# Designs tried in a protein design chat: VH-VL binders against q0aze0. Part 336

Target 1, 268 residues: q0aze0
Amino acid sequence: MKIILVNNRFKENTEKKAQEIAGQLSALNVEVIIDNGLDEPYAGTVDFIMVLGGDGTMLRAARRYGQRAIPVLGVNMGTVGFLSNIEINELAEYLPLILREEYSLEARMMLEVAVFQQQSLLTRVFCLNELLLRSNSPRMLSFALEISGQKLEPYRGDGLIVSTTTGSTAYSLSAGGPIADPQLDAFIVTPVASHIINKRPLVVSPEREISLHLLEEREAIIGIDGQIKMDFGAENRVLIKRAPHPLLMVNLKAKPFFTSIDRSLQRQ

## First folded at step 14 (VH-VL)

Design BB70 (framework fv_ragifilimab)
Fold by ESMFold2-Fast, scan of step 14:
Structure BB70 (fold): chain C 268 residues (1-268), chain A 122 residues (1-122), chain B 113 residues (1-113)
Amino acid sequence: as target 1 above (268 residues)
Amino acid sequence: QVQLVQSGAEVKKPGASVKVSCKGSGYTFTGYYMYWVRQAPGQGLEWIGVINPDSGGTTYNQKFKDRATMTVDKSISTAYMELSRLRSDDTAVYYCARGHEFETYLDYFDLWGQGTLVTVSS
Amino acid sequence: DIVMTQSPDSLAVSLGERATINCKSSQSVLYDYDNKNYLTWYQQKPGQPPKLLIYWASYRESGVPDRFSGSGSGTDFTLTISSLQAEDVAVYHCQQYYSTPLTFGQGTKLEIK
């Protein structure tokens, strides 16, 4: 068995814990590859991915490895998040089940984002939560949204979020988007501070293609899962589709999504 | 060993073109953005542009857009920056540099080529 | 364009003393979504390419001595060398990678007094 252990190099306690876990797994004849963000993603085949950290570390793991259709387990190392399944102090208890492959998988859709400079492809990336288009100045944006070739009336405002259902509790929620069951597949399109008062969030089939471009030259930025940032001008265009593969999240114990989000909203 | 190796110094006349190469080794060449930066003698650093080595997609500093062309040859892990219609004020050391994070567009540079001196004089 | 302004243009500091170099951006380089400052510091010695010292305003690159530190947020940033060594004589450049065009400060030349 070969496992990738993903951690955050900037958190000293997480790095130490990753080394301890790698030693334990090696003692059980498991080959361990550590990904702490310093090097490129491991190119070889692996059987399992264990993510040690918070939601941010899981988002990085999803971007790097999510399209490989490999089981990914989130192990919480701190404050409660939405993308972990077990706590670090529970890992020893669940490790035998992991090694025997005795767990269920939950498929989480991902976005494929392609950004163009005129006709030239600048980047193609995958993400678990969302793409955010936002003004980088006090000036509002004017931009076009096209859904599967259907051109909507122009948007005016500070921006737009195109989110997965997993991302519905991330930035889309802060912008007034709906809470979606992450087991559903859908795009959620949420306006950011729209000047047009009747622009509402849209819930769109994940089989559709979404296109965005600016109608006026403005300073704008696109952010992808809060980890990839690009400036966005009138010469740019972005295309968003469902990614070819979902992220396969490991479920070792029941995590009650609805009660968790309910508690989170009350304490925030 | 992860490194960027650039072509040697060039001397050009005004109006000519120069093409500088940058060969990457020890890493997945198509997985990291490649940037071009120049430095005139005694001056600060000036960004020329960035290229995605996988797609060939480019973003140029507007100052250089009409004269600079960035390309890649993936088969030999080499990036190129060509600057046309050279003027004496194009005399500079030209650097290629690699972004740090895999497949990340706006990034800091943790790996630099050794530099290529381009002298433009009549 | 984001304009980067360094101060001073040149600085002479005695061996073992503290050196501070300042960098100001014409607009914030703090991205509030990820809470990171998109600012880096490079060291450049004569005849050499720049060498990464600090990224995301305060994170030290591997292999860089701990006497080097970065601080600041938004528009005002500082590079500090707590105890100057002879090998620290160089030109120091700040850079923003918040938005294209990527821009650098004009450089600060650090000399031994």
Scores: ipSAE 0.779, ipTM 0.894, lowest interface PAE 1.2, mean pLDDT 91
Fold by OpenDDE, second read of step 15:
Structure BB70 (fold): chain C 268 residues (1-268), chain A 122 residues (1-122), chain B 113 residues (1-113)
Amino acid sequence: as target 1 above (268 residues)
Amino acid sequence: QVQLVQSGAEVKKPGASVKVSCKGSGYTFTGYYMYWVRQAPGQGLEWIGVINPDSGGTTYNQKFKDRATMTVDKSISTAYMELSRLRSDDTAVYYCARGHEFETYLDYFDLWGQGTLVTVSS
Amino acid sequence: DIVMTQSPDSLAVSLGERATINCKSSQSVLYDYDNKNYLTWYQQKPGQPPKLLIYWASYRESGVPDRFSGSGSGTDFTLTISSLQAEDVAVYHCQQYYSTPLTFGQGTKLEIK
């Protein structure tokens, strides 16, 4: 068995723990690759991905490895989030199950985000949570939204979020988007501070395509999963589709999503 | 060994064009954005543009948009930068540089070519 | 465009002494979501290309000695060499990658006093 341990190089505690776990796994004749984000993704074949940290680390891991159809386990290290399945102190208990491949998988839809400069593809990214279009100034954006070729009325506001159901509990939630069952495949299109007060979020079929472009010469920013930043101007357009492959999240422990979200909302 | 190797020095007359090459080795060429930066003698660094070696997508500094053309030949892991209508103030060392991240062109550069001196003189 | 301004243009520091180079951006290069400063420092020795020194304002590139450190946030950044060594003689450049066009400072020449 070959396992990738994904941690965050900027969090020393996760690095130390990764080294410790790597040693333990090696003692069990498991080959281990550590990915702290410093280098390019490991290109070799692996059987399992273990993410050490919080939601941010999981998002990065999803972008790096999600297209490879490898089981991904989130191991929480003292943070609050929705993407981890077990706690670091539980790892020893569940390690035998991991090694025996006695776990269930949950497929989570990802986004395929393509950013164009004129007619040229500038970048393509697969992401687990969302794409954010946001103004880079105090001024509102004017932008066009198209869904499967249907052109909606121009949007005016601070921005727009296109999220997966997984991402519905992330920035989309803060912007007033609906909470979605992560077992559903759907786009959540949430306006950010729309000029139209009654502009409502849209729940869109994963079979549809979403396109965005600015209607004015203004400076905007594209954000992906809150970690990737790109400029977005009048010469750019973005196309969003369902990624061809879902992220395969490992379920070792039952996690009550709706109870968790309810608890989280009570804390706010 | 991970490296970028650029073509040799060029001497051009005003109005001419120059094409500089940059060959990547030791890494996945199509996995990293390639940037072009120049440095006039005794001056600071100036960004020219960026290209996605996989898709061919480009973004230019507005200053060079009408004169600079970036291309790639993936089969030989080589990037090209052509600058037309050369002027004396285009005299500089031109660098290719690799971005650190895969997903965005808003990045810093962790690998540089050795530089190509382009001299424009009558 | 974000204008990067370094200070001083040049400085001479004695061996073993502290060297400080400042870089100021015309607007903030702090991304509010990830709370990271999109600022990097390069070291360039004569006849050589720039070498990555510091990224995200305060993180050292692999192989960079501990005497180098980056600090600051928003619009004001500082590169510090705690104890200047002979091999540290170079031009230092700051760069923002918060938005296009990517822009650099004018460079700071560091010499031994």
Scores: ipSAE 0.741, ipTM 0.904, lowest interface PAE 0.9, mean pLDDT 94

Design BB71 (framework fv_ragifilimab)
Fold by ESMFold2-Fast, scan of step 14:
Structure BB71 (fold): chain C 268 residues (1-268), chain A 122 residues (1-122), chain B 113 residues (1-113)
Amino acid sequence: as target 1 above (268 residues)
Amino acid sequence: QVQLVQSGAEVKKPGASVKVSCKGSGYTFTGYYMYWVRQAPGQGLEWIGVINPDSGGTTYNQKFKDRATMTVDKSISTAYMELSRLRSDDTAVYYCARGHEYDTYLDYFDLWGQGTLVTVSS
Amino acid sequence: DIVMTQSPDSLAVSLGERATINCKSSQSVLYDYDNKNYLTWYQQKPGQPPKLLIYWASYRESGVPDRFSGSGSGTDFTLTISSLQAEDVAVYHCQQYYSTPLTFGQGTKLEIK
């Protein structure tokens, strides 16, 4: 068995813990690859991915490895979050189940985002939560939204979010979007401070293709999972589709989504 | 060894074109954005543009957009920057530089080529 | 375009003394969404390419001595060398990677007094 341990390079305590866990796994005849974010993703065949950290570390792991259809387990290192399944002090208890492949998998949809500079493909990335288009100045944006070739009336406002159902509790929620069951596959399209009175969040089939471009030259930014940032001008366009593969999240312990979000919202 | 190796110094007449090469080795060439930066003698650094080595997609500094062309040859892990209609004020050391994060646009540079001195004189 | 301005243009500091270099951006390079400052510092010695010292305003690159530190947020940034060593004689450049065109400060030349 070969396992990737993903940790956060900016947390020295997670690096120490990753080395400790790697030693324990090696003693059990498991080959371990450590990914602390400094190098490119491991290109070889892997049986399991263990993410040591919070939601941010899981989002990075999803971008690097989410399209490979490999089980990914989130192990919490002390920060609260939605994407981890077990705590670090529970790992020893659950390790035999991991090695025997005795767990269930939950599929989480991902977005495929392609950004063009005129006719040239500038970047193609995958993400678990959302793409955010927003103004980078006090001036509002004027932009076009197309859904599977259907051109909507122009949007005017500070921006737009295109989210997965997993991302419904992230930035989309802050912008007034709905809370969605992450077991559903859907795009959630949430306006950011729209000047048009009746622009509402949309829930869109994951089979559709969404495109965005500016109608006027403005300073704008696109952000992906809060970790990738690009400037966006009138010469740019973005295409968003459902990614070919969902992220396969490991369930070793029951973690009810609705009670978790309900408690989080009551905390203010 | 992870490194960027650039072509040698060039001396050109005003009006000519120059093409500088930058060969990457020791890493997945198509996984990191490549940037071009120049530095006139005794002056600060000036960004020319960025290219995605996988797709060939480019973004140029408007100052250079009409004269600079960035390309890549993936088969030999080499990026090129050609600057046309050279002027005496194009005399500078030209650097290629690699972004730090895999598949990340708008990044800081942790790996630099050694530089290529381009001298433009009559 | 974001304009980066460094101060001073040149600085002479005695060995073992603190050196402070400032960098100001014409607009914020703090991205609210990820809460990071898209600001970096490079060291450049004569005849050499720039070398990364600090990224995201305050994170020290691997292998860089701990006497180097970066601070600041938004538009005002500082590079500090707590106890100057002879090998630190160089030109220091700040850079923003918040938006294109990517821009650099004019550089600060650091010399031994």
Scores: ipSAE 0.758, ipTM 0.886, lowest interface PAE 1.4, mean pLDDT 91

Design BB72 (framework fv_ragifilimab)
Fold by ESMFold2-Fast, scan of step 14:
Structure BB72 (fold): chain C 268 residues (1-268), chain A 122 residues (1-122), chain B 113 residues (1-113)
Amino acid sequence: as target 1 above (268 residues)
Amino acid sequence: QVQLVQSGAEVKKPGASVKVSCKGSGYTFTGYYMYWVRQAPGQGLEWIGVINPDSGGTTYNQKFKDRATMTVDKSISTAYMELSRLRSDDTAVYYCARGHEYQTYLDYFDLWGQGTLVTVSS
Amino acid sequence: DIVMTQSPDSLAVSLGERATINCKSSQSVLYDYDNKNYLTWYQQKPGQPPKLLIYWASYRESGVPDRFSGSGSGTDFTLTISSLQAEDVAVYHCQQYYSTPLTFGQGTKLEIK
């Protein structure tokens, strides 16, 4: 058995804990690859991915490994989050179940984001939560949204979020989007401070293609899962579609989504 | 041994073109963006452009867009930057540099080539 | 374009003393979504390519001595060398990677008094 341990290199305690866990797994004849973000993703075949940290670390792991159809387990290191399944102090208890493959998998859809400069493909990235288009200045954007070739009336405002259902509790929620059951497959399209009062969030089939481009030269940026940033001008176009593979999240412990979100909303 | 190795020094006449190569080794070449930067004698660093070595997609500094061409040959892990219609003020050391984070477009440079001196003289 | 301005153009500091180099961007390089400053510092010795010292404004690259530190946010950034050593004689460059075109400061030449 070969396991990748993903940790956050910028948190001192996670690096130390990753080394400790790697030692424990090696003692059980498990091969361990540590991904602390310094090197490229491990290219070899692996059986399991264990993510040590908060939601941000899981988003990074999903971008690096999510398209490989490998089980991914979120292990919480102390901060509250939605993408972890067990706590670090529970790992020893659940490790025998992991090694015997005694767990269920929950499939979470991902986005495929392609950004072009005219006809040149600048980047192709996969993400778990969302793509954000926003103004980088006090001026409102004027931009075109197309859904499967259907051209909507122009948008005017600060921007737009295209989110997965997993991302419904992230930035889309802050912008007024709905809370969605993550077991549903859908795109959620949420306007950011729209000047047009009739622009509402849309829930769109994941089989649709979504494209965005600016109608006026403005300073704008594209953000992906809050971790990738690129400037976006009138020469740019973004195309969003369903990623080929969902992220396969490991479920070892019943932690119902609705109970978690209800508790989170009560404690502000 | 992760490294970028550039081609040797060039002396060109005004109006000619120069093509500088940059060979990557010790890492997945198509996984990191490649940037080109130059430095004229006694001056600061100036960005020329970036190329995605997997797709061949490019973004150029507008100052160089009409004269610079960036390309990649994935089979030999080599990037190229060609600058045409050379002027005396193109005399500079030309560097290739690799972004730090895997498949990240706007990035800082943790790995640099040794530089290629291009001298344009009549 | 984001214009990067360094100060001073040149600086002479005695061995063991603190050296401070400033970098100012014409607009903010802080991305509020990830709370990171897209600013880096490089060290360049004669005949060599630039060497990465500091990234994300304040993170020290592996292998860089503890005497080097970066600080600042938004538009105003500082590179500090707490106790100057002879091998620190170099030109120091700041760079933004917030937006294209990527831009560098003019450089600060650091010398021993």
Scores: ipSAE 0.763, ipTM 0.886, lowest interface PAE 1.2, mean pLDDT 90

Design BB73 (framework fv_ragifilimab)
Fold by ESMFold2-Fast, scan of step 14:
Structure BB73 (fold): chain C 268 residues (1-268), chain A 122 residues (1-122), chain B 113 residues (1-113)
Amino acid sequence: as target 1 above (268 residues)
Amino acid sequence: QVQLVQSGAEVKKPGASVKVSCKGSGYTFTGYYMYWVRQAPGQGLEWIGVINPDSGGTTYNQKFKDRATMTVDKSISTAYMELSRLRSDDTAVYYCARGHEYEVYLDYFDLWGQGTLVTVSS
Amino acid sequence: DIVMTQSPDSLAVSLGERATINCKSSQSVLYDYDNKNYLTWYQQKPGQPPKLLIYWASYRESGVPDRFSGSGSGTDFTLTISSLQAEDVAVYHCQQYYSTPLTFGQGTKLEIK
């Protein structure tokens, strides 16, 4: 068995903990590859991915490995997260089940994001939560939204979020988007609106293609899962589709989504 | 060893074109963005543009977009930057540099080529 | 374009003393979504390419001595060398990677007194 341990090099003691876990797994004849984000993703075949950290570390793992159809387990390092399944102090208890492959998998849709400069493809990346388009200046954006070739009335405002259902509890929520059951596959399109713009969030089929471009030259930025940032100008276009493969998340213990989100909202 | 190796120094007349090469080795060439930066003698650094080595997609600094052309030959892990209609104020050391994170477009540079001196004189 | 301005243009510091170099951006390079400052510092010695020292304003690149530190947020940034050594004589450049065109400060030349 070969396992990738994904950790965050910028979090206290996470590299030390990754080394400790790697040692434990090696003692059990498991080959371990550590990915702390400094190098390119491991290119070889692996059986399992263990993510040590919070939701941000899981988003990085999903971007790097999510399209490979490999089981991914989120292990929280001490705070409750939406993308982690077990706590670090529970790992020893669950490790025998991991090694025996005694767990269920939950498929989570991902976005495929392609950004063009005129006719040339600048980037093609996958993400778990969302793409955010926003103004990079005090000036309001004017932009076109097309859904499967249908041109909507021009948008004016601070920006737009295109989210997966998993991303419904991330930035889309703070921008006024709905909470979505992550078992559903759908795009959630949430305006980042100024007080003078009255547009509603849209929930659309994951089979649709969404495209965005500016109608006026403005300074704008695209953010992907809060980790990839790029300029967006009038020469740019973004195309968003459902990614070919979902992220396969490992379930070792019950994860009550609705009660968890309800409790989180009450704590605000 | 991860490295970027650039072509040698060039002397050109005004109005000519120069094409600088940058060969990557020791890493997945198509997985990291390649940037071009120049530095005139005694001056600061000036960004020319960025290219995705996998797709060939480019973004240019507006100042250079009418004269600069960035390309890639994936078969030999080499990026090129051609600057046309050279002027004497194009005399500079030209650098290629690699972005730090795999497949991240707007990034900081952790690996630099050794530089190519281009002298433009009549 | 985001304009990067360094101060001073040149600085002379005695061995073992603290050197401080400042960098100011014409607009914020703090991305509020990830809470990171898109600001780097490079060291450049004569005849050599720049070398990465600090990224995201305060994170030290692997292999860079701990006497180098970066601080600041938004528009005002500082590179500090806590105990200057002879090998630290160089030109130091700040750079923003918040928005294209990517822009650099004019450079600060650091010399031994």
Scores: ipSAE 0.788, ipTM 0.890, lowest interface PAE 1.1, mean pLDDT 90
Fold by OpenDDE, second read of step 15:
Structure BB73 (fold): chain C 268 residues (1-268), chain A 122 residues (1-122), chain B 113 residues (1-113)
Amino acid sequence: as target 1 above (268 residues)
Amino acid sequence: QVQLVQSGAEVKKPGASVKVSCKGSGYTFTGYYMYWVRQAPGQGLEWIGVINPDSGGTTYNQKFKDRATMTVDKSISTAYMELSRLRSDDTAVYYCARGHEYEVYLDYFDLWGQGTLVTVSS
Amino acid sequence: DIVMTQSPDSLAVSLGERATINCKSSQSVLYDYDNKNYLTWYQQKPGQPPKLLIYWASYRESGVPDRFSGSGSGTDFTLTISSLQAEDVAVYHCQQYYSTPLTFGQGTKLEIK
């Protein structure tokens, strides 16, 4: 068996834990690759991905490896989040099940985000939570939203979020988007501080395509999962689709989503 | 106004410790990584480490791992860098610098403090 | 560690003339995932902190004049000032952010001839 341990280079405690776990796994004749984000994604074949840390680390792991159809386990290290399945202190208990591949998988829809300069592709990214378009100035943006060729009325506001159902409990929620069942595949389109008071979030079929572009010569930025940022101007276009492959999240422990979200909301 | 304001110049003896503060204003303090960089007189820049002001997570340059300690007080939007066992070659201007938004792993800096001169002399 | 080496250490250029500063990395700072060079340039005037000038090797920070441009890929990079102005007198630093530890060049002092 070959496992990738994904941790956060900006969290020293996760680095130490990754080394510790790597040692334990090696003692069990498991080949281990540690990915803390400093190097390129491991190009070789692997059987399992273990993410050490919080939701941010999981998002990075999803972007790096999600298209490879590899089981991904979130191991929480004392943070509050929605994407971890077990706690770090539970890892020893569940390790035998991992090695025997005795776990269930939950498929989570990802976004395929393509950013263009005119007709040229600048970048293509798969992401688990959301794409954010926002102003890079105190001024509001004017931008066009198109869904499967249907042109909506121009948007005016600070920005727009296109989120997966997984991402519904992330920035979209803070912007007033609905909480979505992670077992449901859908786009959630949430306006950010829209000038139009009655502009409501949209729940969109995963079979549709979403296109964004600016209607004015202003500086904007796009953010992906809050971890990738790039400049976005009038010459750019964003195309959002359902990713061809979902993230395969490992379920070792039962974690009721709605109970969890209810608890989390009460604490806020 | 978005800015980082650092504490004043320090003069220390060899073997002592120094703690430099950096207060952020005009932006969400916990939303950006905070970096520490120093510059010896007439020399280039040297990276010391980075801290996540929200989680407290840190990464140090191995060169400073045993001597530098980065902390934050979120309540007053202030980051701290303490350097112990000071030597003469620690004499430098120390800068705090803002990285990119939360969870962004782009390690270049768009906002800098004015710098704090730390002089180590016997 | 990735070692950054700038050349020259100092140069004097006449007003209105082209200034060229080079930066070499000991290993490639091109990231295949996004096909971007993880290199930045800073401008530092006397008594001031560094100011972000160029990122991703060729992208100008907001507010940076068009006369500044960055080029290069992999291990060899160049900062160019097409027409030197008086306010451009400064020390320029290149930095890689491909991997930790983050490392800088030794700096290049640009003066008016």
Scores: ipSAE 0.000, ipTM 0.462, lowest interface PAE 12.1, mean pLDDT 90

